Miniprotein binders against q56419. Designs and how they scored, part 150

Target 1, 326 residues: q56419
Amino acid sequence: MEGRTLEEVQEEVFKRHGVLVPKKELEDLAKALEEAGLLLTEKVEARLKEEEEKLKRERPMRLAGLSYPEGEREARAFLEAFRASYPGEGEEARVLLMPHLEPSRVPEVYGAALAALEKTPPPERIYLVGVAHRPLKEKAAALPVPFQTPFGPALPDLPALQALDALLPFELFNTPLAFREEHSLELPLFFLKGRFPEARVLPLLVARRSPELGEALKVVLRDFPGLLVLAVDLSHVGPRFGDTPLTRTLAEEARRRDLGFLERLAEGEPEAALAFLGANPTRIDGVEVVASLLPLLRERKGKVLAHRLDLEAPTLSAVGAGTLVL

## First folded at step 12 (miniprotein)

Design c_54
Fold by ESMFold2-Fast, scan of step 12:
Structure c_54 (fold): chain B 326 residues (1-326), chain A 108 residues (1-108)
Amino acid sequence: as target 1 above (326 residues)
Amino acid sequence: GDLIERLEELAEEVIRYLKEHGEEELAREIEEQIKDIIEALKSGDTESAIEILTELAETIARVLHRLGAPEELVQKVAWLIYDVARALGMSPEQIYEIAKRFAKAIER
């Protein structure tokens, strides 16, 4: 209903089709459309409530058969192919930054992450921090249920999640529906579960910077040691992201911005990394994650293992992806 | 919800599982500890209730882990304990301690 009167609708139909529709018939039609709209809204709300109830039990795969193979055997071959795409050896990680971009677009970057996981002792748990692509009721959220993967369910570390919830000034287990379709968790989790099948997971989403999350996680990681994974993409450039069409110069600027950010993180200077982005145009979707986790990133030195700027020629756009170990 | 109802639900879930797996002696011991918590609460001795719950949480976690209890049961028991702890008005530090002991009991 765009504010047109029934009289205006009647006049337009007459002009276009030569038919005079009685005003009462238009009124009845408008009422029926409003009632149908209300029924559709109720149906959608009922369906969302049903999905939310299902999410209290488990989180099903959404990208199986699309971004990764559904079958376990095919999924293992997929991991080995990505590892083979990276010619180097990894470094042990206590903190791993990896992408959540479609893996087939940056195979060497995911291969570098797999190489790092090979050098890393199997953790009891993985703190997997992704980026919320849907609104959250709070600055951050977690979903404390098994996440399905081709390698079996990734089980939640419920006591560690409850310990984290107890330290936070907000309810951690908010907005379950935000996890229904969330590639920033699902895609990294596929790789992490394939390499550490017995590790439990804390699936965390950040929507806005939460210093209280970083402070609480610093405490929890002391008593519940594990691997911290930041699942973030880097520069987003071009019309697909509401920006100017990509040029060679803009692509080089994006590459320098990504590397400058990662290099400062590798020096254990996350505030300098954020300041560097603030001085340069930024479309990095992981900035709120890094800003939230400052206490966990300070004074941790490491190494950038890989970086790629994935160019999407048809849209003149690009997304940066990198692997960093700390 | 009613704190006593949550404690009774915790007792029913754990005792049922233990009896189904031939652990009648442990079922009796856990039932007695939960009754001790309820009695402490009725007498206004919240401090004793908190101490018993903290030790009981670790004991339940250890036993369920040893018996290879299904994930759904372990999750339900962890939530019931967490809900009871919050309903008791336990501090964040006290709730954190329960979670820490539970986690240690179910480690690989």
Scores: ipSAE 0.691, ipTM 0.895, lowest interface PAE 1.6, mean pLDDT 89

Design c_55
Fold by ESMFold2-Fast, scan of step 12:
Structure c_55 (fold): chain B 326 residues (1-326), chain A 108 residues (1-108)
Amino acid sequence: as target 1 above (326 residues)
Amino acid sequence: GDLIERLEELAEEVIRYLKEHGEEELAREIEEQIKDIIEALKSGDTESAIEILTELAETIARVLHRLGAPEELVQKVAWLIYDVARALGMSPEQIYEIAKRFAEAIER
């Protein structure tokens, strides 16, 4: 009934069927439909709550074995093959930017991340910040449950997550279902857990710019020190992402954009990195993450270890990936 | 209802673990403190409930750490304490302080 008056409904019924329906009967019908709608909404909300509670009770979440082997021994061999794909030495990371793109597409980039982790002392906890690929109720979210990996469950750092939640103006644990099949967390976590099997994890998703998250994380990291990981992909170009088919010119522009972004982050200039992207003609997955974490990225100098623009030939599309240590 | 249920779950988890590890006296002390929280809540004395919870949280963390409790159990207990603290309407600063003290107790 929304968008039409009861009088308009009454007139239309009369014109079509020659029947005068009393306004009270139409009001009663509208109320019954509204009550039925409310009942359906209650059922939907109850179902979502059941799914959220099931997510909390289920065994640690994981990706299916398409991206990595499920057995520990096979997973270790797989991890070592990625390290071998990068010929360079890493350097110690306090902040690591790494991709969440399918690893087999950019093995050298993941190898560079592994090289950096080899030079990094084992942290007690990892702040793993990914990109929300589903809507969140708030600007950011976390899910304090174990995540299954071939190297065992990655346990949540609940006290650190609780400390973070306390400082935020919104509920941090606000969209549990957004973490189901979230590859921006699950793929980096495979590599991080393989290198640091004892580290606890704070799995965080950013949907929109949250300066409050960055400010809160700066405080929390002081009292709960750990490795900060930004799990972000770079340029997304081509029809798969709503753009025109990839040309050599567009590919070169994407590479230049990715590298210009990463190099400015490496100089400790995250605002300059964001400004360099200009009018956003290419979607960079990590923009909202970087914009949220400005207080943690300013004045931290580092190094770009690897970059690749991976071509998806069947769709004439490409995704950029890079490894940056700060 | 939910708050009292969480307090009862907290009591059950901690007391079970302590009894399994020969800490009968500590189990009784923690049970009594949780009962004191519940009675304070039933009488509308939320301030006393908050004070008792704050002291209890660090005590539980230290005892579980001393006994070498599994990380999964420690995390579950931290979650229950956090749910209770939020349900009591504790300030962000008070909740942050509990989380920090709990973490310091288990990291030693």
Scores: ipSAE 0.384, ipTM 0.761, lowest interface PAE 3.0, mean pLDDT 84

Design c_56
Fold by ESMFold2-Fast, scan of step 12:
Structure c_56 (fold): chain B 326 residues (1-326), chain A 108 residues (1-108)
Amino acid sequence: as target 1 above (326 residues)
Amino acid sequence: GDLIERLEELAEEVIRYLKEHGEEELAREIEEQIKDIIEALKSGDTESAIEILTELAETIARVLHRLGAPEELVQKVAWLIYDVARALGMSPEQIYEIAKRFARALER
């Protein structure tokens, strides 16, 4: 979309450079740019369609060699190193809240999640709920294909996904391309697949509050029992996130906000947890996930196993991460 | 149209696998049940088509599980059954029931 006429463009060039560009040359340039834009759009659309077709078969690793090792042996050693970073024994989880932040930034938090998984009986399936970092056509989405990991493919639980889709007022499998690059699923899945190699997965993304998703999941979990995992990060503070540069006071406030949120969830009071964050838009990316899953979180008591605020000194910013078992 | 094509694809996949594993009689039974679904649809008897599909889905899942069918085939068959159920205009409750029965048949 253009907001200026060719005459306005001609006048501006003349005033700035003392050159009068003939209107026909500007018209010819506009046509060439429009044609180039159309060709680029066609090429982009063709690539996206090709990528979407590939995603109908499998979801490849994107962060292997970057956030975790590519090889199975190295991946096993990496996972055990994270477990060793947490000095506790963990607790059994029916619901696990864990981060999706870069693991090396918060090793003790991922270690706490691993400790909880060690105390948890192997589930037949894992409901892995992450946060959409790209637009979805609907409030939530799933991708019902094998997700590649260094430990082998995490297989989808198709009957459970189809059962979930049937209960929702929107098409669950609505935005395959949103899953092409999605660390909120890929990073937790690395740890979950390493601990529960036989478990099938329901990879779910939440973009906006969907109470209908929580209601449907409550029904599906009754008939298709499994481990519910909320893969969410906590406070996002500082200039990287459109906020004031981080101070000791702001960091302390972020820690208190994170812990107050998690402790209210641990008391089985998710509405109180949401209210605690206040009326303004929160800087916790887990808000929409928690708000969607209220029926699954009410009256479930648990424990906060770990919390860290990861400091990014160059940008004076921070991201909170925590592990909560319910 | 699409619905009949999906039923034919479902028949082709399942019957081919059963014949490859010496299950000629089961292949014939499943082929006949799919024909019954198609005939019910042609006669406007959608209720009978839904009943036959629901029973067929469970039967197919049990047979594939018993024969140790590869995951790719099980997933393809599950999708074909789901697509047929949606194309039939089955209610959310009916589609949910098919999914539940299919999953139960795959449990060990």
Scores: ipSAE 0.464, ipTM 0.820, lowest interface PAE 3.1, mean pLDDT 88

Design c_57
Fold by ESMFold2-Fast, scan of step 12:
Structure c_57 (fold): chain B 326 residues (1-326), chain A 108 residues (1-108)
Amino acid sequence: as target 1 above (326 residues)
Amino acid sequence: GDLIERLEELAEEVIRYLKEHGEEELAREIEEQIKDIIEALKSGDTESAIEILTELAETIARVLHRLGAPEELVQKVAWLIYDVARALGMSPEQIYEIAKRFARAMER
């Protein structure tokens, strides 16, 4: 009913179908729908509590069999195929920027990331910073549990996560349900775990720029050294993202903005990278992550290994993806 | 939960594991240190409780690492220590120091 009177409902049925439904039957139906709504609400609440409880123990795979193979042997072959998609050599990374877009759409970009990981000594831990696709209670969050992968569980670096939590002005472990379905962590983690099976992980999500996260991470990385991974996509353009259908001009603008952003990061100038984007009209989702991690990105020079603007023909839309080593 | 309850849970988990692995004397030492923390808290001596907890965290981590304790146990112990430290009202710097010492003890 949602603010309609029973009399209005009765009148509408009569006008359309020539049938007068007794008011008591409408009242009984409304009551049954309200009762069913209450039962559905209780069932939904119970289900969310059950999922939250499961996330206290582990984070299961959600995209196995869809974005990557479920079995270890098949997953290894899949990873090797992505590496083969990139014809170049990698460079050692202290900081790696890689995408979280569906891997099959940008295989050369993920291949470039794998090439960089091949040149990188195995880290003791990986700081994996993704983008929240669901609301967080705070600007950032972490889930301190094993993340399942086809290569075995990626174990959390619990002391490093606790050290980070201690330095933050908010509770870091604040929104476990946001991690239930989060491809910005799961897809990069597949590749990272395949390359560095012994490395522990700090799975971090950024919803809004958090300078306090970057300041805290600068301290933590000094005492808990590891590989910093920014798992971010670049431009998002076209109707799927609120624009008009893709034109050659919009695609060229997206590529120009992606590359200008990455090249300024490669020069160790993250503030200049953000200033170059201005109001971020092509919606580079990496902006909030970069803005949060400024202290970790300044004066680190590197190289852009790959970039692609992936065109999605059915929606006349595109998403930018790149690999940057610092 | 109750701070003392968390300390008792920590004692039960660590002491059980140590006794199961032939470390009777170390189990007794850790039990005494946890009792010392509880007694300091009952007397309102939070500073002593913090000092003992900080040393104890490193000792527990070192022993669990030496014995090759299961990941699940190490995580549970780390959470119990962290929960106790927060409940004690330890500063961010003090909690950070505990985490750092725990991690260093788990290396090698």
Scores: ipSAE 0.747, ipTM 0.914, lowest interface PAE 1.3, mean pLDDT 90

Design c_58
Fold by ESMFold2-Fast, scan of step 12:
Structure c_58 (fold): chain B 326 residues (1-326), chain A 108 residues (1-108)
Amino acid sequence: as target 1 above (326 residues)
Amino acid sequence: GDLIERLEELAEEVIRYLKEHGEEELAREIEEQIKDIIEALKSGDTESAIEILTELAETIARVLHRLGAPEELVQKVAWLIYDVARALGMSPEQIYEIAKRFARAFER
């Protein structure tokens, strides 16, 4: 009945069937439909609660068979094929910025990340920071359960997560359902687990700028050292993202913006990177993550290993992706 | 209360595993330490309860690591210790210290 009044409904019934339905009967029907809607809402809430309870035990794979192979052997071959897509040699990473978009669209960028991981000593733990694609109750969240992968479960570093939670002014484990369908963690984790099977993980999502998260992570990383991974995409341009259709000029501007952002991060100047984006307005997916992690990015020099602007011709849209080692 | 129930659950999980692996003497010691925490709480001596819990967390972690305990058990025990610490009203610094000591046990 959305977009229709009870009076309009009464009129339509009269026109079609020659029957004038009393308004009280229509009101009673509307009330019954509203009550049925409340029952459907209760059923949906019960199912969400059930799903939330399942997430207390483990986080299952959602993109296996779609973005990466389900079987361990096939997954290993897939990962090695991505490494082979990057002709260069990696650099050791203390901090790694890598994408989270569909890997098949930018294989050489994921290959560059794999090359960096090959040069990096196996970390005891990985701080994996992604972007929330669903609302969080707080500015950031974590899910402290095993994340399933074709290479076995990526186990949570519970002591480090508990230490982080203790330092934050909000409950870190605040929105389990946001992790049910989250490619910004699942896709990078596939590559990270394939390379560092023994590393524990801190799966973190940022929804909004949280300086308190960066300050807490600075403290935790000192006592619980590990690899920091920023799983972020770069420019989002075109109608698919609510912007104007992509042109050659807009694509060149997006590449320049992405590279300018990455190069300033590589110089250990994350505030300059953010200011550069403010002066050159285009959506970069990782802004809130970088802005939250400023204390961990300052004065760390590194190198941009790869960059690509992936063109989605049917939608006249594009997504930037890059690999940066700090 | 709920806090004492959590301490009893922690005792049950750890002591059962230790006894199943021939560590009857250590199981008795851990049972006594948990009982000491409960007695300290009943007498209003929260400071002693916190000190005992902090030392107990490292001891439990060290033993579970030495015995090669299943990850599922390690996770359950870590959460029980964390839940007890929060219920005790421990400060962020004190909870941080517990987490750090638990983690250190797996390095050795």
Scores: ipSAE 0.334, ipTM 0.764, lowest interface PAE 4.5, mean pLDDT 88

Design c_59
Fold by ESMFold2-Fast, scan of step 12:
Structure c_59 (fold): chain B 326 residues (1-326), chain A 108 residues (1-108)
Amino acid sequence: as target 1 above (326 residues)
Amino acid sequence: GDLIERLEELAEEVIRYLKEHGEEELAREIEEQIKDIIEALKSGDTESAIEILTELAETIARVLHRLGAPEELVQKVAWLIYDVARALGMSPEQIYEIAKRFARAVER
């Protein structure tokens, strides 16, 4: 009905088909459509509540068999293939920046991250900070449940998550459903769990810059030491992202922009990295994460291990990816 | 397109090295295989393009190893091959197969 009265519907049918439909039949149809709409809404809400309840127990794999293999042996071979795609040596990481886009698009960048993890002593816990691709009720969120992987479940660090929650001015565990399908956590976690099978995880999503998150994390990391991982992609250019079609010149500019951003982070100057992006505008989803984590990135020097601009020819678009150790 | 540019970069790097080391016949053979990949892609035959790339990767690795190519060049060529494989939309399992063949060829 689209907000039309029964009389208007009756007139439209007569105009188009020369038939006068009895008002009683239209009333019965309208009632059936309203009842069907209500039942559909109830079923959708019931399903969402059921999924939310399941998420209180565990977070199942969503990308197994699509972005990575389901079986442990195949998953191990897959991980080693990515390591093999990067011929360089890693560096020890206290903070690791790695991508979260489809791994097959930038295998050498994920390989660089794996190389860094090889040089890093096994942490007791990993602070995995991704980007929310669905709305959060607050600026950031976490889900305190086991995340399934082909290498077994990545267990939550409940004491560290509770300590973090206590220091924040908002409820940390505020949007469970946002974690149901979130590749910015699932894809990096696959690689991290493959290298550090015993590490506990704090799965964190940032939707908007939260300086209070960075301040709280600085305190929690002092008391609960671990590896900080920023799972972020770099430049987003081209029509797919509301920009002009990619040219060779624009691709070169995106590469220079990405590297300029990463190099400033590697010098321990995250404010300078953000200012550089402000002067050289782009759609880097890592901006909100870096802006939130400033206290953890200042005065920490490191090295850019890899960078790639993944070119998506059909859409004349591109996404930048990099691996940075601090 | 972008994929063709990556194939041209791969061809240029490998062919230059082969010619510098007296392998002109093999340089022509590799150039022809790359053309075959491009033609397969233009005809929409992505499966044939993947098969040719997989065979080409093993051939390149074996030749570079035989000629004692510098590690830096071998790494650069490997990255270009992985870039092409990725641009072709190859699965991680297909890329793993290329990596295994490349590793086996380099070992010899």
Scores: ipSAE 0.000, ipTM 0.091, lowest interface PAE 24.2, mean pLDDT 84

Design c_6
Fold by ESMFold2-Fast, scan of step 12:
Structure c_6 (fold): chain B 326 residues (1-326), chain A 108 residues (1-108)
Amino acid sequence: as target 1 above (326 residues)
Amino acid sequence: GDLIERLEELAEEVIRYLKEHGEEELAREIEEQIKDIIEALKSGDTESAIEILTELAETIARVLHRLGAPERLVQKVAWLIYDVARALGMSPEQIYEIAKRFARAIER
């Protein structure tokens, strides 16, 4: 019993019910509770194994009805509403940086990404690189199965994934369960599948810097051309992220750091972008993705289409989001 | 073992699909090449198996694409070819080349 001795339990039962429970019976109860805990652990392990087996066939929607509509018609209207929220025109993207934050919080930023996709010729495949929010057995992982969307399944580009796996010093298909609930892939994929329904996808997660991934992707993209999408959020500031409460001054500093990072990427200087963050520390979840993909980002010039620092008033915190075309 | 059993099962599925679409002669050619790969896997003649697998991968991909085969069947074929290539001890460069040729065949 946590926080209580067997003697205290015995004493309270006597006070409330007038019955003295022998210490042996309390010991037997404690053992039974421990054994029940072991059975619960075994059931959880069995359920995770069952979920892992299901993930060998497909990745179901987790955020349908919550972050986006479940029905195809409603999903299409939702996507077009986000495009309408951005007043500008897009630019053709060979590389697109977009957020994975809840879309309703930053509609203009997702609208800017959609505007860029309108100017982009339909790709044969999309390299969708997100951030692992759960541990991976390796620095990066992929799940080579259809990802369900309201627009139909986004089919994996198996030959391109297999080509990538062949070039890596680790097994690419290493942590299926990490993909069970992963919004950094699911939310961008909703928009990408809506715009490019015939494109196949390489769903990739980065947990830690993998220069090997970037070098392998450079080779694979040459022979398997496609659209590279970095699905990353920017500054994480405030108490929710272990920082001080957000002020107008701190918010403006976060906006400047986000824009300074994006502008250096737009100049084709990803090492300078990373060095800028090192000199001006902030919690940007995209840093590991950018650091992994350096060979794909060097000498690519582009444009920042949108940026927003989304304020979470109850926690005095904020998350930055941006759209960058390279 | 398991890999040879999977190869035999997929061969039956592919051959049935081809025959149902009027490709009787091609079905026989693919059946013979699959038998040759199985024999090479059992005997350890990896050099012959590598040559046959490389040619077969591109041929199957092209034919399934031309006939509009179900995505599930194309994916099963891609995985089995990859697993066989690894079992034969093919280099990363050789495996990469097979994947590239398979991809190009199904794009068209």
Scores: ipSAE 0.621, ipTM 0.865, lowest interface PAE 1.9, mean pLDDT 87

Design c_60
Fold by ESMFold2-Fast, scan of step 12:
Structure c_60 (fold): chain B 326 residues (1-326), chain A 108 residues (1-108)
Amino acid sequence: as target 1 above (326 residues)
Amino acid sequence: GDLIERLEELAEEVIRYLKEHGEEELAREIEEQIKDIIEALKSGDTESAIEILTELAETIARVLHRLGAPEELVQKVAWLIYDVARALGMSPEQIYEIAKRFARARER
């Protein structure tokens, strides 16, 4: 019925503009447009393949000059300013929950994370678990390449990543492109690399709950000990997130849910933390990560060091951020 | 790439580096071990190939670490060993053991 469609186009042009376009010209135009569309698709596919190839070698900085300074000296001053924004002392962490929200919006929360890192012995490796903001082929993924930072490249712990991959029922290194622009890893990594410059990293993304990931990580962490970091944001409320404009009541509900979630994690009760949220009506970002890592979080008691619900005034929306040590 | 091609690439990378750093005897030893893996595979003796690869992985990691090999080379070698292990159909436990040995050999 494609030829019939072209005839209808020919008739419509004649009726509107009084010109008869020969059917062959319309067919040639349609073919040219289809070929141009195919070439554009080929260019997009070629670009994606090129980007994927680059990610086999390294993961470049995407937020340098935007969320943190590009230069090493400026980056160190930036870290010290964030630490200074938190008036308290940290506590040693074996597990650290910290945000991945734009740092300038919640400096005290990142300062609390830095305070905890100051009290923590330098780990040989950091298991950095973020939230996938782009689709993954599997429930979780990792990218086993150096991640560039202003403090030098954060090197992957290849043996630990390979050990983890061996224990999983799916390919761990399954979606390199998801890591090209991923602030849930890049922003926490900036702070972690600044404090532990020699630590190797396992950069992990969770898209959907994977109990298999938690079980595998429990085994890997025994043989490859390190610091476990959950890089998650808390409540997301307001129109930007498909919600009504922020009210005092909604803000109070978001704070209550954020703190109730964190406090139950601090008591070593991650299942109770998940149950407390129910349907997760304020869209706490960390649910899928916590649900995946249950075996690593059970019976680990700790402390909530900081919490903030940050208002995004132009959109009448807000995002919760917190620092928890276990 | 095919399993034998991956083993040949592994041999080429490691042997070139060792020879460039005056380690002729270690290069010869590693070349022989890789040839033994290839011959075991040609004879259908996958079990022997797995045993030799496990020992070879630790030897390579230890030698590259002691010589201060560039991180890029160590990463390439670790990937080649991992790819070979996966292609051999090694069990999760066997691949895990190789990873542990490689990591342990690189301790300071």
Scores: ipSAE 0.313, ipTM 0.739, lowest interface PAE 4.2, mean pLDDT 88

Design c_61
Fold by ESMFold2-Fast, scan of step 12:
Structure c_61 (fold): chain B 326 residues (1-326), chain A 108 residues (1-108)
Amino acid sequence: as target 1 above (326 residues)
Amino acid sequence: GDLIERLEELAEEVIRYLKEHGEEELAREIEEQIKDIIEALKSGDTESAIEILTELAETIARVLHRLGAPEELVQKVAWLIYDVARALGMSPEQIYEIAKRFARAIRR
């Protein structure tokens, strides 16, 4: 409570319980609570240091047994079931946009991504660009360690990461703890590693628009060619995201907004896609990723393979998901 | 028209599912409550229709949860209930209160 004094606390206790607590007892209690708070802070700091130290060696699975199976055999069956949920053949991707929300909510969208990966020559490396759901010290970050998956560790492409770091005006490896619990990387990586087990990965997070990241990536991709993956969700609408409760009309608006955005990207016009969102405002966390990667998206034509607005009717909320190949 | 069609679709979906799971008596009770909503609406008694819908939404959610209904059916039923509520002129806040009670009742 801001501004509350011991005298105010003493007065409240007296009014409610008719007991006057001696000032010394209240002071001793306040000191004990403050000291307990300091000890809790020390324990939290020690735990964070332990986790940060572990992240220097590897990034463990956090969603295994929750969003995907923990065992390799079960994980393979799970992945193939997702592929089977999409009836199309996919198309070759040089750039792949895919979702990062809970896969079981939109299996056909992940299935479309898998279909595209089947038509894509195995890359030596994957530039996996997700959205930071925790604060970063800089606009973007990477973690140069193996990421564990049920299919074995996804190994970092250290030379390419170092080349990228050298071109950026900030330290690329700036916030290891942001990667401890990051579904925008972990969930797409499950599918990517299952399809391309030999590919190395550049796990990248964008928190805010970083045009310098897109410019640097364009240079790095020339020397270290690979598959660029934008792991982004689309419209976030409804009370779960601080918006008005959904109506069918607002859900249709969200679907039109998502498709309008994706279709403009498919025409190789990412600035037009961003302008379209500006005219039709809502929360799309993919905006910061697309805005950062403009040099890599211009004049690349492609196709929207799948789209779904996942309706969470009990909360009157929805999240859009899509698969786009460029 | 649209509102009554939505209520009839809601009745069809829920009653079929309940009968398929041996809940014949509960299916009859829900059918009667939906008929009561339709009759209230035809007589212009919107307040009674809203009251019955609110009670019915929670009852349907509890039963679907108990029977382990698939998510696709739960979502379809929830949206039908909310469409009916909107057509009755309920505010977004009132519909959200129904949604919260439905969500609470449907939780595993």
Scores: ipSAE 0.011, ipTM 0.400, lowest interface PAE 9.3, mean pLDDT 85

